# VHH binders against p91247, part 6

Target 1, 277 residues: p91247
Amino acid sequence: MAVDMIVEPKWVVQNFGNIRILDASWTFKPKADVAEYKAKYYNKFGVGMNELKNPEYLAEHINGAAHFNFDIAYYPSEDERFTLYTPEEFSSYVKRLGVFNGDHLVIYGRGKDGGMAAASRAYWTFRYYGYTTVSVLNGGIEAFKLAQGVVQSDSKAEGIRCKDAIHFPIGEVCAAKGFKKKTDCDQAFAAKGIKVGDTVVISCGIGLSASAICLAAARSGIVAKLYNGGVHELAYKAPQHLNMRVTLLLHAITVLRCTYIHFTFLYAIVIKIERIV

## First folded at step 23 (VHH)

Design t7
Fold by ESMFold2, fold request of step 24:
Structure t7 (fold): chain B 277 residues (1-277), chain A 129 residues (1-129)
Amino acid sequence: as target 1 above (277 residues)
Amino acid sequence: QLQLQESGPGLVKPSETLSLTCTVSGGSISSGSYYWGWIRQPPGKGLEWIGWIHYSGSTYYNPSLENRVTISVDTSKNQFSLKLSSVTAADTAVYYCAAEPEFITYEELAKLFSGTDSRGQGTLVTVSS
């Protein structure tokens, strides 16, 4: 049966019981060590599903959606991050997700691009293996929620969660003669959605421009925490708390051989902390 | 390792001043870079911040409370305190003192992401006649 390649959130809500939904969310991270992955996870889908969990999927996903996890569905090789399994091996994986031939499969992602890049990759992977009754949910989980779609959590939603990372240029609070007026800085923080009493974690390459932004934030009544390790350490230790735009900037700096001092004088990231208790 | 302990009356009459003290042990209020502050949780409601005092003496108050709230530090006793004047029944809540470092390592950040916080045990303050 022929299906639309892209479906709208309202349609998915209205057809919820007649489709099979997959979450294709993937968080940027360094490529796994090929030998280590091969020894531990290659073609061992049960082990991968038990050990390679995505915190964003566990915290919130469309009700009933299984996770099509790129760290499991593909394997790293010398030449590729996402090397394709044989059709037999891939079939073994997707059967564990409850995907059967003949179902109308709807794939979604999340994030500022509406998850369209990740969902589209998963879409073409299924088509590569001959699965033709597959669609991408336009706008991902965010658009689905706006259309009053039902979401669930596989974990307790307690404690403190990180909110989206905010790009913050030092020029928003500093000029040639020093810090801008408090009222100008108040407006700059507010324009980024950062208000008096908010708790934020601020980081940059090595913490230099973030230090100045922290002082300006403190003057503006924002509870600012300076992260000592820098955004590069965050990218290695807690990539799930960085958004794609910040991750791409870090990659571009490495590839273009930009100095950390130049980058850190221009930009920092601000992570707003929401307390969920 | 910092420890925070609330103390003060558990019952306050309407129109009087609610007064709480937080005793800090395992560190000095005047050393290190911390925001020292108070949060509260009214019955059946979420957490509400009251205000912060930076170790430098600067204060930041919730605008809805700013005309009634004072936060101060006594470095000689290693304590900081809350005064909330002209209380009503709406001020009944569990009050927590808290310490928020302004400079954190990954170890501290990981605790923050895991939902661990640096607040006291909390003390119920009831406003009633």
Scores: ipSAE 0.011, ipTM 0.481, lowest interface PAE 9.3, mean pLDDT 76
Fold by OpenDDE, look of step 23:
Structure t7 (fold): chain B 277 residues (1-277), chain A 129 residues (1-129)
Amino acid sequence: as target 1 above (277 residues)
Amino acid sequence: QLQLQESGPGLVKPSETLSLTCTVSGGSISSGSYYWGWIRQPPGKGLEWIGWIHYSGSTYYNPSLENRVTISVDTSKNQFSLKLSSVTAADTAVYYCAAEPEFITYEELAKLFSGTDSRGQGTLVTVSS
């Protein structure tokens, strides 16, 4: 069924009984030790769900919403912060969230930019696994509350830049209350030379800001592709596509671990794909 | 791996409607993980984007063709189609159906950089009386 990629709070309130709501709130957390995580939590979703809690979600979430926890939904690897499970493994996790076949998933976040980065990351994750009825709640939980939805309880850094890529701040498409209007986003893309009909790959540090920008791009009629591995993966596997300065920075950030995620929330890179016959 | 195959008449008369179908194998259109669409290459010219259809039901058309183009999906047959009305000699081209993923891995990205994409082999459509 055709669904809107971005839905407004009033729509969610009106359709509250007919949708499955997921909270994609994620608080910054350093990448866990790969070996330790593998031993404790990899494909052990029950254990993860019991031990890895998000304080913000616990304090307040939309009524009936399950927490799509990035610390569980993905696993750390040597090359990626958020490595994707197999479809079968992911399905196991999704079932534990109370998602049934045919559900219209509405995903929301909180905090900066209305939580659109996290919500969009979750959105694209579900898209990756073939879920077709998925939407992002514009403005996150705060917007929902303003719409009288029911809730319950249970430093400036620059983004990474690549060669021949367009630097695109998330702030161009998101604001405190969520996504900007489509027309504003259209203008933002146009200002960067990105047009309807362009095919673009969008990437950032770990995929969050890129996800939001990608979703906005899609809404604006731009054929947007979210790059899962992010610029970090490119630095390792294809450094030739990155400028030297950024490459060195990424290497340094990888060593520091904590600084890596900080850069990923602000900027994405957009790569236009040229077609060759 | 997705495989796409174009089918339809290779000859269309002026003012008639060009109709092509793309049959998808190796994956389901209903998965909604791709933009499905069409591009063409007129003789001696570069590639021209025609349009896409997204899982959300949204269609995106080349502004130059928007009033004549319709792209639709038939999930039951795992096919999507192109209709181009009021054709002229200018519409003579090799037509390609294509799939553009919304989510791309490094492997897939590498393929894109190498010029490889998920598209059909192309079908020549000639507009002639």
Scores: ipSAE 0.325, ipTM 0.733, lowest interface PAE 1.0, mean pLDDT 84

Design t8
Fold by ESMFold2, fold request of step 24:
Structure t8 (fold): chain B 277 residues (1-277), chain A 129 residues (1-129)
Amino acid sequence: as target 1 above (277 residues)
Amino acid sequence: QLQLQESGPGLVKPSETLSLTCTVSGGSISSGSYYWGWIRQPPGKGLEWIGWIHYSGSTYYNPSLENRVTISVDTSKNQFSLKLSSVTAADTAVYYCAAEPEFIDYEELAKLISGTDSRGQGTLVTVSS
């Protein structure tokens, strides 16, 4: 059975959780410089998603909706503002939005026309790539709110999805005879705001102290991920996820070499990841 | 490269047991260093972690659910499962299975930061008579 091309707000409210919802909000702007876009964003969907945020989406969107961002989903070329990627490239982007084969997609927009122009463009883009189980939400987010649909805001965590780095000395979980008792380690993690079921990324200079802390965290029921590249690689590739205190410490370690050895063996950086849906 | 697919009934009667299975494709449950787990989101509420099973076999459960939850792995079918007993209307939620690698590189970290991870599509389970 085919899905309806246009769905009504009440239907979407009633079918929440059985569909994938995309926000197609786009704000008019001049066409981006082709060479600059190619260098920074072309086929680099993770970078685009991190840097090309839409303030209206962040401020308010339908609960659980991912942003189908025209500044990411397409690229500018000499002839076109919205040039289509290959099917494989496009598929890579939409998978990052939580869209998989067989999903019933519902696309909406916002604004005076109920966002129908933007939602319709996204709708036809999906059909161009052969994704036919797709619908447009009639009247956009405005009509959805009038039907008492639930919306959410991401503006508090603008542009990032993790909390500040947590300094975690190896002595919190180890002593002279080896690992401390599980209950002592549980308390050490809890004192840092880390509890059972939390996801954390743990790093240190070369990964040795972080490895021990990961093992202790796993014993405590924490989903611990060891970052293989170490804190220096993380600081190089993603400095925005290290607070200024950690950045200054790394700078000082570079200057004072022996502090680097102590940092590497004495504690790790723990980054708690908040899950966003 | 892992793909996770939830399966199980969408409607469960009060006092019965909710049973869901996650089928893993694109990789083997037994061949990697992964945490295998379940998360749920009640309608209009935030995510709640249910529990996980460490790739070594150890299990940890959310204390609020501990007496009612069991997570298990069937390596021969490349599946892991959730059983939640004695359900009530409060257990109505979208249930997700998840796979979390123990070791990540920068590419995998970028996916976590952007909110894209190895999570199933989610399945709504309604508890009602």
Scores: ipSAE 0.011, ipTM 0.461, lowest interface PAE 8.9, mean pLDDT 76
Fold by OpenDDE, fold request of step 24:
Structure t8 (fold): chain B 277 residues (1-277), chain A 129 residues (1-129)
Amino acid sequence: as target 1 above (277 residues)
Amino acid sequence: QLQLQESGPGLVKPSETLSLTCTVSGGSISSGSYYWGWIRQPPGKGLEWIGWIHYSGSTYYNPSLENRVTISVDTSKNQFSLKLSSVTAADTAVYYCAAEPEFIDYEELAKLISGTDSRGQGTLVTVSS
């Protein structure tokens, strides 16, 4: 059964007993050491769930919501911040969250833009793994509270532009209270020359802003592809899609181990692909 | 790995309806993160997008073809279809069915760029009296 990609807080309150709610709140932290993580937490979800707690989630979350923790749901690799587990491994994790096949998942976040970036990332992740009844709670936990939902306790970026890529700030589709209206998003995409039928890939620093933008695009009927990696990976593996200045900057950042710069991207790049046969 | 195969008549008369079916194997149309749809390449021309269908049943069509195009899905057969009505010689093309992933990694991006992504081999449809 088809569900709305984005649901409003009032709807969630009204359907509270018929949905499975997931908190996708994620507190920013540098990428963990790949080898260390592999040794301690890779596919050891029980251990992760015990040791990798999110203080924000613990302080307050929607009643009954499980924490879809990005530090557990993904693992770090050399090229990706959020590497995807195999379907079997992922299934093992989501079972621990009390997610069953056929559940209508409603995912929310918090913080900037109502947490739409994180929530959207989780949305696309579940979609990737074949879940078809998944929605994002518009506006996140704050919007939910305003709707009288029950909760409980338990710029350097501006200079980074890809060659022939479209710069697309998340603020074009999101505001403090979550996603903007569809009509506003439609206008935003149109203003950037992005239209239905375009083959577009959307990428950002670590895939969060891009996730939100992709979801907004999907709602607007734009068939976009969310890039799992980040601009850094593209710079390394496909430099032809980036200008030389950006490439050099990314390399410099890597050399200086200034990893924090990569996480502050509040925009995505949209790459139009010319399809060939 | 997804495999797609086009099927249908290679010859259609003017004013008739072109009908093609894409059979999908290696995955379910009703699951995953894909759009399903059709593209075509007229002789001597570039690729033209025809339309997509989403898992939700939502369809998106090329505005130039919207009034003549219908894309549908049959989940029971793991197939999706294209109907193009009122065809003319301009509709002569190699038609490809394709699966468009919503979430891609670099490998998939590379395939997309190189044209080796999840699509059928293509089928030539000629419109002729």
Scores: ipSAE 0.687, ipTM 0.875, lowest interface PAE 0.5, mean pLDDT 87
Fold by OpenDDE, last read:
Structure t8 (fold): chain B 277 residues (1-277), chain A 129 residues (1-129)
Amino acid sequence: as target 1 above (277 residues)
Amino acid sequence: QLQLQESGPGLVKPSETLSLTCTVSGGSISSGSYYWGWIRQPPGKGLEWIGWIHYSGSTYYNPSLENRVTISVDTSKNQFSLKLSSVTAADTAVYYCAAEPEFIDYEELAKLISGTDSRGQGTLVTVSS
């Protein structure tokens, strides 16, 4: 389906749980030594993600957003500041950002001109690699904040997901003053195809958001199982019980785990299980 | 460690009430963090959820059966029961009692996925005149 190339902050807030947000913030720095970079970071995305941190992103970013770091997403060459990796190499990096095929990517920046330059660079990069559902957040993080979007300060990137799971933001059932009304929660669950009688397992980074969502589910008559181990454990243990498609995605998540310790505070995954005899 | 065992008549006449009891051993119904309930499998069909009862006394029923189903707990006997009224041939099935944990680890998840979760062996109930 066709998506708008530029989306407004209000739209992003409204669709927060249905999109994959990427922070493309980049602070200008001189081009790294080509030889040194190749030795240390070229196609070593795990190392890059651990060592090449962006202070602005860490200080504040949109909740759940992964950092599409220009110092990692590209590599310096003799003639280019941002040389493009091969599709295979780039895919490896993108997987570490928790991006799945079919995701609607919403990319934002910050600073001058709302960060439109960086966001647009990232946009075209993803388009180059064949991604078709990509948008730029108009006005960047500053505009998002004005639209009452939620931002966070975190030393770790967000983005642990399971493609075959339902992504469920805690904001669907909680507001500033606590739990939303039961009727609102009922609608939220229904909107995601979660209904009474479903066998559902709910997990998140460390179990907090999942706990709240489970409680809301319980109130709505949905018998949910709270998973204690978190999505990281699922990522490395669950493949033996899942199909190949899910296994591949979980491996990507596992790789991400090795790079960053992700804590999902605002999102949970809901896994619907088909019971068998 | 929990063991569940269904008991009750295997034959019920149409329009009558199907009654089954599940006896739980290896744990107390009142002390665990479980939903207790029933599922069934009609011949040639998949599993169908019937309902759950929570330790708090709250019950949750399949909307399609809600008007006919009652699940209750007898803590003194460490049992819970199913009553399904006005049965028809469509209610012929293997009935399973099950314990659904509210909080699970990977081991329990694996059991759930593999179909070796905490449930009884099942009892066939045939609705026939």
Scores: ipSAE 0.601, ipTM 0.857, lowest interface PAE 0.6, mean pLDDT 86
Fold by ESMFold2, last read:
Structure t8 (fold): chain B 277 residues (1-277), chain A 129 residues (1-129)
Amino acid sequence: as target 1 above (277 residues)
Amino acid sequence: QLQLQESGPGLVKPSETLSLTCTVSGGSISSGSYYWGWIRQPPGKGLEWIGWIHYSGSTYYNPSLENRVTISVDTSKNQFSLKLSSVTAADTAVYYCAAEPEFIDYEELAKLISGTDSRGQGTLVTVSS
């Protein structure tokens, strides 16, 4: 079914939950070096999404909106700033944004004139690839907020930061025959500042080491929580879940401290949950 | 569903390049969210990862091997490969190709810890003159 090319903020608020929303915010900047971009980011959408963050999107966007980032969705070439990927490559990118056939897609921008130029370019791009159930939100995030629409922030919350995440090699608790004996593992945890009764959150990147370290930690009397899905996956899909804020209370304080860390297969991140009384 | 099969020479001479190919069936390398890679088990030792390549093109190499390792993908043949240069007897091992999903929950991770994962059956490569 045909949809309106331009939708009003009140309509979007009233139809929230029946549409998929994309933030097309882009800040003007010099064209990226073609050779450098090709080496680092071309057709490497996961890398681009991890490294080419947009501070305005992170600071504030419509609740649930993913970022359609021009620095990722297109690539620079000698003759063009925003060269189109093949349909297969583009499809790979937008799947990471949660865009599926069948939903009504609504695209918005921000800033002067409601960001209509950026939103319109994204709209054109989706239509170029054959996605026709797409609309532009008139007036962008500014107008949406005036219509009492809900926005969110993915910026880290001051107050909750992971303090010095501990790099923990799986070899500290495993050897060729399996787990090292309990007393060796007790010493390995202690050498990293992790003692009996501590509560820790354990995750890893692409390897399986976090689960083994959790089992060894539990045997050593450590309260080990396995973070589901890995830190890389969470940082990619929902970086806002890494941000927490803890209010400082006089006389008693519990401080959760964590940081985003990129891991190799041989290492896990161990985040000690600290409580300050 | 996803199946991986290693192929390549079982004997490599010292100082030469070890070359292995992994053929993927039951799925496409260019689709999904997998890391494709290589691990090895030297005689009498545990598993040692060699490197991974993501469908996005990102590569991750074991630092101990980084200057000798190349992993590449041929999407048209649905294959990925390992080249390890300047081999010595220390590189004798059973080599496995593997697929690691980017998005797994705890239950799936627990299955992989128990040895239930998507990798090939392994191929012994011996470095000997």
Scores: ipSAE 0.000, ipTM 0.097, lowest interface PAE 13.7, mean pLDDT 72

